# VH-VL binders against q9m4b5: the designs that were tried, part 12

Target 1, 129 residues: q9m4b5
Amino acid sequence: MQQQGSKSGSEMEVTWEDQQNINIFSRLNNRVHDLDDDIKSAKEKCENLEDAGNELILADEEMVRFQIGEVFAHVPRDDVETKIEEMKEATCKSLEKLEQEKESIVTQMAALKKVLYAKFKDSINLEED
Key: E = the ipSAE of ESMFold2; O = the ipSAE of OpenDDE; V2 = 0.75 times the mean of E and O plus 0.25 times the DockQ between their complexes.

## First folded at step 5 (VH-VL; framework fv_tislelizumab)

Design s32
Fold by ESMFold2-Fast, scan of step 5:
Structure s32 (fold): chain C 129 residues (1-129), chain A 119 residues (1-119), chain B 107 residues (1-107)
Amino acid sequence: as target 1 above (129 residues)
Amino acid sequence: QVQLQESGPGLVKPSETLSLTCTVSGFSISSYYVHWIRQPPGKGLEWIGVIYYSGSTKYNPSLKSRVTISKDTSKNQVSLKLSSVTAADTAVYYCAREGYSSGWLFDYWGQGTTVTVSS
Amino acid sequence: DIVMTQSPDSLAVSLGERATINCKSSQSVSNWVAWYQQKPGQPPKLLINWASYRESGVPDRFSGSGYGTDFTLTISSLQAEDVAVYYCQQYYSTPYTFGQGTKLEIK
């Protein structure tokens, strides 16, 4: 408990600015988690739309069967193919934006880590949970 | 001096698109996140969305199908467009800064612009 | 969405007395809560961030506390200038959500 022959790191003070940087890092880290979830969701949607498009290409049927609640509907294949391609393009563009945002936040977090670790070294832990 | 100033039409007709602009001074929108928040008459605050310094956006799911937030870095302006408006969209609209360098949420707000949806 | 609920909806407190406003979240938001003061005709003003950290320039009589789901804003000795509506806000996850507001009046 008591200190004897303590190192300078144990006596280091946290300034208001340091606390601000720690708070910003925590907020950005939470944003990265939200973005990771959104990116994963967008990637899964892209894959599902790509798979649906590929399945449709392999099918030789002119009409596609869709289930709406307890009712089955038949729609023209070309209409479905067009809709899938439109959704895929929109989803892939959204994914690109989410990934750009993540890159931006990761860059900010790296800058904050550099500042905080330069002062606190191993006395602070900014792990990304 | 840090300032945000909203501008736009005072009156918008039902079914039209509402277009608002937030002009900022004393900081660059390239270095900060800018949010839109609204407040209907006599009611509380509702978060609309944010544009990050990268240009990426996040919207309130309740408004996502109707909202677009964009920015023009050269003019230091953030814009909000809300389509298919109804009387429920009548509110004071605010833009607010998320203080990246200060580390504090909504450290500066615009004065707000009143929007009435009526024929 | 995370729902933020304030209590009471309104309160009247005598000058110099303590005012206490509570805020409850529908799920844990850690300490990611801010408090705002809004006077008639003005935009909200940030008072407290990170549940308990007072914004620069905000008087010492304002304090925040809490963690998880239960948060409190306290004004230790009410002054006339403190008449306003107060809002809590979570920023733990999007969409950011606010409490319904608490109207503070002088008794």
Scores: ipSAE 0.000, ipTM 0.518, lowest interface PAE 16.5, mean pLDDT 80

Design s33
Fold by ESMFold2-Fast, scan of step 5:
Structure s33 (fold): chain C 129 residues (1-129), chain A 119 residues (1-119), chain B 107 residues (1-107)
Amino acid sequence: as target 1 above (129 residues)
Amino acid sequence: QVQLQESGPGLVKPSETLSLTCTVSGFSISSYYVHWIRQPPGKGLEWIGVIYYSGSTKYNPSLKSRVTISKDTSKNQVSLKLSSVTAADTAVYYCAREGYSSGWLFDYWGQGTTVTVSS
Amino acid sequence: DIVMTQSPDSLAVSLGERATINCKSSQSVSNYVAWYQQKPGQPPKLLINWASWRESGVPDRFSGSGYGTDFTLTISSLQAEDVAVYYCQQYYSTPYTFGQGTKLEIK
């Protein structure tokens, strides 16, 4: 038998799988917020290290001022160059990983959102950021 | 409710290709990541690779030239192929789900399938 | 690759006493660390995720802590059923890597 007309008082069915997908979306969204803070911090540090490296290339003195954020030191130029390169490798690599993870999560959220909106349409609101 | 089950040949000759299947029930592989991990006798765990819900893969660089992970969503199965095997590939092979309900990693594992590489 | 180093390799603890297992990463992995319990003939079982989040069904005596490079799994009061090998794992970066394992026995 067929359903004729629109039924008042009826709501969209939410299955266990749908609830799991909603829960997964919420968990992923919370992870993205945490990652954004870490990405901003890592990006600033990476930029500071790149700037310090560029300044060092143009340095005239064998002893240079080394600064990352609010920390200052005067050290031999060769030692600073080695330290900057080591820290840059570590920090910029970390930044790449954080950004790659965020891209993966955002892609997963988009897929979940498509599945959930296909079923619930305007009956569900999945807020991002 | 959630179950993963590995299957494949128990014995493989050196230089041949190892083929394993992970059959999943209680969830859809189109909504989860599935990983392969192995454990040589009496040793620790080594991550082999992952297949994402999209079908994209990532492999351990130490195995990348020899490994292929694929899936068949209609059968809810994930497959692992490892070419040019040697005695060093003797291990128990596990598939595991990346579980979002409890966090990101391996909330459910298969029982494992033993693979021995010997002539 | 990020190297995960566990200590000790083996540990014997009396029933009811505290057991502590340490895990150190070669570089910062934030809080992207999981702990597994493995009994003979069984697959590993997830105990702790996100360094300190206890999985559903895992007894309260298990706890995890740490951030960055140093992580700890603690069993506050050892029970007979806790005899197993314990592994830490980082999932901050691929390839995912595990510690070498710590064998826990009762004295």
Scores: ipSAE 0.000, ipTM 0.513, lowest interface PAE 14.8, mean pLDDT 80

Design s34
Fold by ESMFold2-Fast, scan of step 5:
Structure s34 (fold): chain C 129 residues (1-129), chain A 119 residues (1-119), chain B 107 residues (1-107)
Amino acid sequence: as target 1 above (129 residues)
Amino acid sequence: QVQLQESGPGLVKPSETLSLTCTVSGFSISSYYVHWIRQPPGKGLEWIGVIYYSGSTKYNPSLKSRVTISKDTSKNQVSLKLSSVTAADTAVYYCAREGYSSGWLFDYWGQGTTVTVSS
Amino acid sequence: DIVMTQSPDSLAVSLGERATINCKSSQSVSNYVAWYQQKPGQPPKLLINWASRRESGVPDRFSGSGYGTDFTLTISSLQAEDVAVYYCQQYYSTPYTFGQGTKLEIK
C-alpha cells in the first residue's frame, strides 16, 4: 500500500530581495578586486620608498642619482631625501585609506554571505576570487 | 533635501585645464560614491569617473591620462580637473551620487554646468 | 568596453498607446542595467534599476525587463509628460557605458 504525502516540502525560492543581495555581493566582490589591485600597487610603492629612504641614510655622497619620470638626474642628497619622504607619506596614507575601505566592503560581504548561506546553504556559490 | 550643485568657469581655452566643483548637501560624501558624467551638445551621456567614499578613484580609460577627481570631505565637495582641453570637451558636466542605501545607482544628479571650450 | 546599443533611435507613439525601447549589450551584464529619462534642459532621472526595479515615485506604467544581453523599457500607456530621451546604462563593469539614447515623441 502506498501512502501519499499530503505535506509539501519547503521549496527554496529565490525572491526579489534575495536576487538583490546576490547582485550586491557580486558588485562588492568586483570592487574588492579593484581595491586589491590598488592596495598591492600602493603597498609595493610604500615598501620601495621605505627601502630607498633607509639606503639613503647610509649614503656618504653629497649628490645622488635620482629618476624623475623617464630622466635620471644628479641631485643633492637632501633634495632626494625630502622627495622620498613626501612620496612615502602620500603613498602610505593612500594605502591606509584603501585598506580601510576594503575592510568595510569585506564586512558587508560577510553579512550578505551569512544571510544568503543561511537560506540557500550549499546550493549557492558566492565567488570571492 | 538631497542636492548636488556643479560650478565652474563656463568658458575654457584650448590646451588649458578645466576645473569643476560639485557641492553636495543632505548627505555626506563619506557615505556615498560620487560620479562625473558629461553630455556634449546634442549627444549622449559619457561616464568620466567616480570617487569612492574612501577617496579611491576610477576613470574612463579614454580620459584617464587627463582626468583627476578629488574631494574635500570637510567642505562636502568633489572636484573634477580635466587637462589639455579641446573643442571635443565642450559639454554639460554633471555630478551624481551612488550608494548602497540609496538604491546603488545615480538616484540624484546635479543640474549640470555648461562648459564651452573656445578661444 | 561594454557597448550598449538602443533601438530604435527615435519612436513616435500615440497618447495612450504602448511604447517599447530595446537595449542590447555586447556581452552579458546580468541584470546590472538602469534606465534614465531626460527632458530638455534637465539632468537625467533614474527610472529603473537592476533591470526591472522601478524607483520610488516613478509611475507604474514604466516597467523594465531583461537579463544578460537584451533589455526592454516599456511604457504601457503613453502620456504627454513622457516625451523625453531615454537612456539605458550598464554598471556591471567599468567604464560604465550608456546607450546612444531613444527619442520618444507623440505621434
Scores: ipSAE 0.000, ipTM 0.508, lowest interface PAE 16.2, mean pLDDT 80

Design s35 (at its last look DockQ between E and O 0.06; V2 from the best seeds 0.00; counts 0 for: pae O 14.2 > 2, placed apart)
Fold by ESMFold2, look of step 6:
Structure s35 (fold): chain C 129 residues (1-129), chain A 119 residues (1-119), chain B 107 residues (1-107)
Amino acid sequence: as target 1 above (129 residues)
Amino acid sequence: QVQLQESGPGLVKPSETLSLTCTVSGFSISSYYVHWIRQPPGKGLEWIGVIYYSGSTKYNPSLKSRVTISKDTSKNQVSLKLSSVTAADTAVYYCAREGYSSGWLFDYWGQGTTVTVSS
Amino acid sequence: DIVMTQSPDSLAVSLGERATINCKSSQSVSNYVAWYQQKPGQPPKLLINWASFRESGVPDRFSGSGYGTDFTLTISSLQAEDVAVYYCQQYTSTPYTFGQGTKLEIK
């Protein structure tokens, strides 16, 4: 006797709680994308500051032109070196905190992913692309 | 109990800097996002900006050149500074929490603090 | 900026009758819409999140619906304590923006 049921999915019923979890996951995913943009910008700033520091060493001049707001001013080289190092340290600290926030959010998403895939299996796609 | 409370001067002179503090209890600003929102007398709500628990910020572009939001995690406080104020900055200023359990938006608000900009 | 436009600006509804407030966004905001109630001298109070999810402690007579650009807040049987200004808000992207408000009155 054939006993294959036609029951297509006991996990296809979406509860209020399920929809809440889906909405939370979607919003967390958006925040990760926002954080990725901020992290990319911070990394680019770090690279630019490294390049500026290297150019300063190669120039080997006592007074250098340094941008203050919208105006360039001639400033002692060692003062510029100190300023660049301060900016690098601030950017590095900011980048570290952004990465920590991303890690926290990714951890929350992983927990939700377990719950949602366990219930909905192939009926839901929580992966990028 | 989750609570937010705004504090600061109620009267500020034009061209000066408005400084407000949001003191929170019942949650840590290291785990939640705090926003500032204002409401001019008899008008609607305007979002000012947010500080994320990382310390990064986003501001309303209409105010971005004049606004700084910062935090002190040891005091569980979030601060708002608005420079070069005019009469248009007269409003009730609120701080509000964005949290995971509420669906990530303004589940708790402070009572608001009224700021008047006048000579 | 995403503009949130509410209609009507003011609404008078008899006690026990149904009140309906509409909100349209200038571009898709998915279901990232919240509704707030604000009574005089008080901060806004969150009623509905994700367009349709009623917050804890909010009476069953409040409901929300919509997705994309068109959203509705409904009060199924108006009570005296429901007199307030109601705001919709999008939170898909910064700056977060609010509708201009709808003043709900008894009549």
Scores: ipSAE 0.178, ipTM 0.715, lowest interface PAE 5.6, mean pLDDT 85
Fold by OpenDDE, look of step 6:
Structure s35 (fold): chain C 129 residues (1-129), chain A 119 residues (1-119), chain B 107 residues (1-107)
Amino acid sequence: as target 1 above (129 residues)
Amino acid sequence: QVQLQESGPGLVKPSETLSLTCTVSGFSISSYYVHWIRQPPGKGLEWIGVIYYSGSTKYNPSLKSRVTISKDTSKNQVSLKLSSVTAADTAVYYCAREGYSSGWLFDYWGQGTTVTVSS
Amino acid sequence: DIVMTQSPDSLAVSLGERATINCKSSQSVSNYVAWYQQKPGQPPKLLINWASFRESGVPDRFSGSGYGTDFTLTISSLQAEDVAVYYCQQYTSTPYTFGQGTKLEIK
């Protein structure tokens, strides 16, 4: 859609800097994919812990059945509650951190896109389907 | 066809919050950056801020403390809130799309909505 | 913030003649410069991006040039429909900033 204006200058050449920017973009893009998986996993864990906590709140027994791997144990309700809260806090905090990292990376990628498209325009495609 | 349309109150009292909505059609706000720009009467253009794909935002430092941009994907709308308005905030307010094929610039604009701040 | 300064503030040019508008940035913005045309009652229309590339549908009489701090919009042969206010913009860094505008009229 763009028509080249009266730009004076030599033919476009890929510089070392250009290659570095492309490489960085690729690395960041891969990291985003990894983060998406990690975020999904963390969300699921956080939700599961929250659900578990809610179920525990509804329990009025002093001793509760708790599954550890493939083993069921009876443990004090209060101990389980404390453990779930600790796990939830840690997991949710981790999730927050992952989301912040992704946000930062996305911002960086946007900046790189501008730089790369400024030079290469339609000769480069940085968009994902 | 791509369209953006600003809507909101044309009159706002001083110290109140200006609220505007940009209704988008022809593209998804999840796939494009959407910006807000304003233009005081007879003056130039001032960039207000942008909302990214992720929902992250960036604001003009001059307005950062007063500006909030958000979006509703389900409605394909972007919102602008500007708090503690004064007469200096009187302007035509535009929302604009940052397009890929246009080199990451404002390829489509709304018609703008006039906002007057007065008692 | 990067300040964009246009010159002149207003310009009167005869039909068929060349119109030249300049834009200076307070610091280097590489080629991250756009030009817009705005007619009364309308939003700005993107004409030029990356300092020298015309947007689709823009007549070839419009051209942009420059790199670093000095940029120029040229209309090789002014037409009646070209009467408008023109703005330069940098988008190398936020906040994006615009020139103050140049009013182009027919002499």
Scores: ipSAE 0.000, ipTM 0.592, lowest interface PAE 14.2, mean pLDDT 88
Fold by ESMFold2-Fast, scan of step 5:
Structure s35 (fold): chain C 129 residues (1-129), chain A 119 residues (1-119), chain B 107 residues (1-107)
Amino acid sequence: as target 1 above (129 residues)
Amino acid sequence: QVQLQESGPGLVKPSETLSLTCTVSGFSISSYYVHWIRQPPGKGLEWIGVIYYSGSTKYNPSLKSRVTISKDTSKNQVSLKLSSVTAADTAVYYCAREGYSSGWLFDYWGQGTTVTVSS
Amino acid sequence: DIVMTQSPDSLAVSLGERATINCKSSQSVSNYVAWYQQKPGQPPKLLINWASFRESGVPDRFSGSGYGTDFTLTISSLQAEDVAVYYCQQYTSTPYTFGQGTKLEIK
């Protein structure tokens, strides 16, 4: 049988720069997943330290039992309160920095998607998950 | 103009803690990742760990129990501490930067600082 | 951990001839491989990233290729200044790992 004409279309050429942008997008996406894990961990730690501080205030005791691993100690309440407060400040500040890093990377990924989709449209799929 | 420079004691006794500082200029450690890599005499390269610009860290599992990386953004400095050192920790120690947006490459390295573990 | 293995351990090539260094990963690293050149008394210098992208200022005679588990660094026409140890590195996942190095000498 006679063959019908083939579809004529505009062919998108993937340049070296385009491939690098795709690679950068992939690396950034992997970092966002790592950041999500780190953010989740930091949030849990920040919340646990806040809860520990609140429990200590309510306990109204001068000496507190402190455990790390299998070691137990009875420590002055003020010392434990200071240590918890210092750890909380450090952890919650770290959480803020992790969130700022994620926002920066997500913004950069959005910019890369605009560039790549402007050229390739539906012919490229940039998966985030 | 971009420079990284390691500094430290040069000689460390067995069982002590090694402390090194990487001072950077021409860029901010708030915008880049900084890694530590070491090289024993006549041997290859071993990755120690990284501090991200957020301040979070990742360490080589073989060293994780002994390593701490921290930074002081106001001084533009990154620090490495390695506890309980032995002769096996004798090496040249490098810091290197990584541009997360440029593809996660080590585009600039410090000159390296030689650390010898000896009594 | 991902293990990076280079071959050969040492290589002697005449001036003007092609030098080829191979690097194999224990599992797929896609194209997240970098190549470094290290001369005595100096830190490593980045030559190639993403398996095949040549860094700015690196001579055209250096090229990289490969994907997945098998990677190659090629120097098309060896020059005296190319005498060095060459390392491959994966940056797909932590810990980042390097090959053991290949020493390139003039025959």
Scores: ipSAE 0.254, ipTM 0.736, lowest interface PAE 3.5, mean pLDDT 85
ESMFold2 (binder alone), look of step 6: mean pLDDT 91; pTM 0.935

Design s36
Fold by ESMFold2-Fast, scan of step 5:
Structure s36 (fold): chain C 129 residues (1-129), chain A 119 residues (1-119), chain B 107 residues (1-107)
Amino acid sequence: as target 1 above (129 residues)
Amino acid sequence: QVQLQESGPGLVKPSETLSLTCTVSGFSISSYYVHWIRQPPGKGLEWIGEIYYSGSTKYNPSLKSRVTISKDTSKNQVSLKLSSVTAADTAVYYCAREGYSSGWLFDYWGQGTTVTVSS
Amino acid sequence: DIVMTQSPDSLAVSLGERATINCKSSQSVSNYVAWYQQKPGQPPKLLINWASYRESGVPDRFSGSGYGTDFTLTISSLQAEDVAVYYCQQYYSTPYTFGQGTKLEIK
């Protein structure tokens, strides 16, 4: 750790509080990586369900072959429409919750960076990505 | 300043519909998810369901079509209806907020309202 | 449904000593685990979120750890006000599920 310039109060040593903030930042950064994977997955599912719903609107068939994962079934068109809408709403809600959690976490990380960089400047490296 | 307050009848007869209200102050239900959780006497916690800020809901499958959660944004209230009640539905019922700003799940809870199902 | 199992069901620890509560999930829940403290006549209070992140205002003697299926709540130096029932909860998948609870008592 390098002290630059003059500051009031204690010396520029890592305190217990500083170490806790660094530990929290590390945990949140790891969580953001997990969230990014989950968000990507949820977004792809949302898009696939939207596409499936749009395809169904254009179809004139009374019975539809429906696939989710590795399962195939022949289902009445109206039942498939209802199921797609239910799954789309659930998946889009999950995506919204994940995105809101990520926003909260990145806001916390930004606040922690501001505090830590203000105190330590170039002598500390808080990695993200 | 955040507060959730449950209210309801206290006593409900078997086969009737239980109706509870959660009144919220200090935040808008148009900006937060709100959940219902219950706890039978001397037992653990059971998640009942949630309502999106958009009005969409998700319910515990074990309670199936018996549960309806709704909201009145103008009154800042969330309501729970549970139909065809039995003695097994006797519990303390809580409403809770899912936090956006900190990312915390169930960061604020109401005090709970006791519901006894008895004839 | 994901089943959350706590151990032990009850635990007696002397003041100032370490208390450890375990929570296991029937399938991987990543780090989507919260811990709650509940005292008689009160609603549960959130202590830990994301398996290990402490809620603001919660004493630093409380810590959480774990990932996947095995999670732990630790109180490093038990105080009298810590007597309560503790619950773990997964929020990886709906329906959200809680452990059965661990009752913490003073020896």
Scores: ipSAE 0.000, ipTM 0.512, lowest interface PAE 14.7, mean pLDDT 80

Design s37
Fold by ESMFold2-Fast, scan of step 5:
Structure s37 (fold): chain C 129 residues (1-129), chain A 119 residues (1-119), chain B 107 residues (1-107)
Amino acid sequence: as target 1 above (129 residues)
Amino acid sequence: QVQLQESGPGLVKPSETLSLTCTVSGFSISSYYVHWIRQPPGKGLEWIGVIYYSGSTRYNPSLKSRVTISKDTSKNQVSLKLSSVTAADTAVYYCAREGYSSGWLFDYWGQGTTVTVSS
Amino acid sequence: DIVMTQSPDSLAVSLGERATINCKSSQSVSNYVAWYQQKPGQPPKLLINWASYRESGVPDRFSGSGYGTDFTLTISSLQAEDVAVYYCQQYYSTPYTFGQGTKLEIK
């Protein structure tokens, strides 16, 4: 929060509020990376559950071996169908919530960028390194 | 400033392996996904694949048997190798960043490098 | 693979008039659609992400809409610099796929 000769004319004084906004941006940036990983994982799980459901309709036996993610199980066909439907519903609801959270965070980050760049221009970089 | 720059041979003979490098500045490939996209002359865009910040890769199934994407974090470079090339692989090749922090998908692209497959 | 189909393949619009480009996916992609502008000799430039979110620095005459399988890019008042090829892209599932492109010209 210092304006000395070495920075005079090139940078403005960083206030406590400015530092808080920068800190908030950094936290939101970290969260959006985590959300993207969670979203991609949720999509992959949805695809795996869809594939498991499709494999089930092609199975002739009443007892099936299947994998959901990293887990293997041997169960009756009807139990597998119920389990797949339950997991798919839960995963799709989670995916929707994660997508909504990401949208909210990106909106907040855009607003923070506008405020910070209006004051500091190129003297700060809000892109992740 | 964020920049991506593709480089490579320009001309490759049929059946050989195409090797391209994407050099980035202004960000770390440890924090972003980097994609390869190509565009044949007069045609549209085709996604080739991606390397995650973790180093994991995903490839277009149509190219999977011939494609390898790798990275050297110390040099901030991403590489693409495409084996057994044919005239159908003639295209402009782009690398692009997937920008999570601002919700931008491919917010920055390289300028593209032209690759011609010819004898 | 998810197929993205644009319509029309090309259109001519007078300066100051509205241009609309449509994009249809073969299956639901939620709102995971981006729009790009490409001028000759240049890489594509991101205009819209998440179907309707305009990127920073993109003029407000550009807007996106849609959800599921049907998406639209609208340019409310065409300017000379808007002459380009426009691409839609889904990023809901790998492989990421693009529409075939729509060439926009001045009438």
Scores: ipSAE 0.006, ipTM 0.536, lowest interface PAE 13.5, mean pLDDT 80

Design s38
Fold by ESMFold2-Fast, scan of step 5:
Structure s38 (fold): chain C 129 residues (1-129), chain A 119 residues (1-119), chain B 107 residues (1-107)
Amino acid sequence: as target 1 above (129 residues)
Amino acid sequence: QVQLQESGPGLVKPSETLSLTCTVSGFSISSYYVHWIRQPPGKGLEWIGVIWYSGSTKYNPSLKSRVTISKDTSKNQVSLKLSSVTAADTAVYYCAREGYSSGWLFDYWGQGTTVTVSS
Amino acid sequence: DIVMTQSPDSLAVSLGERATINCKSSQSVSNYVAWYQQKPGQPPKLLINWASYRESGVPDRFSGSGYGTDFTLTISSLQAEDVAVYYCQQYYSTPYTFGQGTKLEIK
């Protein structure tokens, strides 16, 4: 159940436990900011690798152009397919782990938010920098 | 308690500048993102823009040339100015709060202020 | 801009029955989707954040799911007070965009 009947108030003393919950929320907020950037980057890479793999499936040439950094090479199609599949698996798996971490953190923040908002409402500042 | 309240003229002539104010209580605008959203009669929601606690702004590209969002922290107010208005700008205008993580979207909204653009 | 498309445009459901509203994004938005309820003359009310996280005070019968491009809002047992227009929103990138809305009515 929610904390029904709970009153917020600037008159209530901030306990040591309240301060720890605030500190934990702040740390989690900072981590979510970093995760959002990492997730966006990983998502773009995963999608780009999926697109590259799909293009190769449609190609009928035995040799394809492949970019590694600033170098473009004409390599056997099978080698490029294998490399893209390996990179895609690694990148998409990384994305999955980052998303799992974010879900865990968001869940924790939600629980802390309910506790802190019920007691302090907007008399407390819980923000991401 | 958290409250947001929009205010403005209600009626604006075409080609003039619409000026709205969002007055907040129960929190500091220095600690939250404040957004403006509008809703034309019988239609859906359109995001106008946001002002961050730092004072930085982001605007909907469709409105960017006409829109300015600013804030006065001493009055705990956020302002919206929309220039060169036309009948297409007739809508209910809302301000809304985004808290904490950049994805914690509009947990509190103002009641909305109706703006009619007519001659 | 990311386009959010809801289906259906309107939905009639009997009291106590399950209501399902779908939302599709034109590109992946991960789980950066919120759902709002709006009743006539009122501002929208946030129901679900992060695709599946129910906001404080929102009844257990509301749930959200989805990832990437396909999202769903479910009301497990419709009550009279649930008659409203429902909107999905992405906040993966600016400009933030909303679906066109789904009008939920009692059958």
Scores: ipSAE 0.000, ipTM 0.527, lowest interface PAE 14.9, mean pLDDT 80

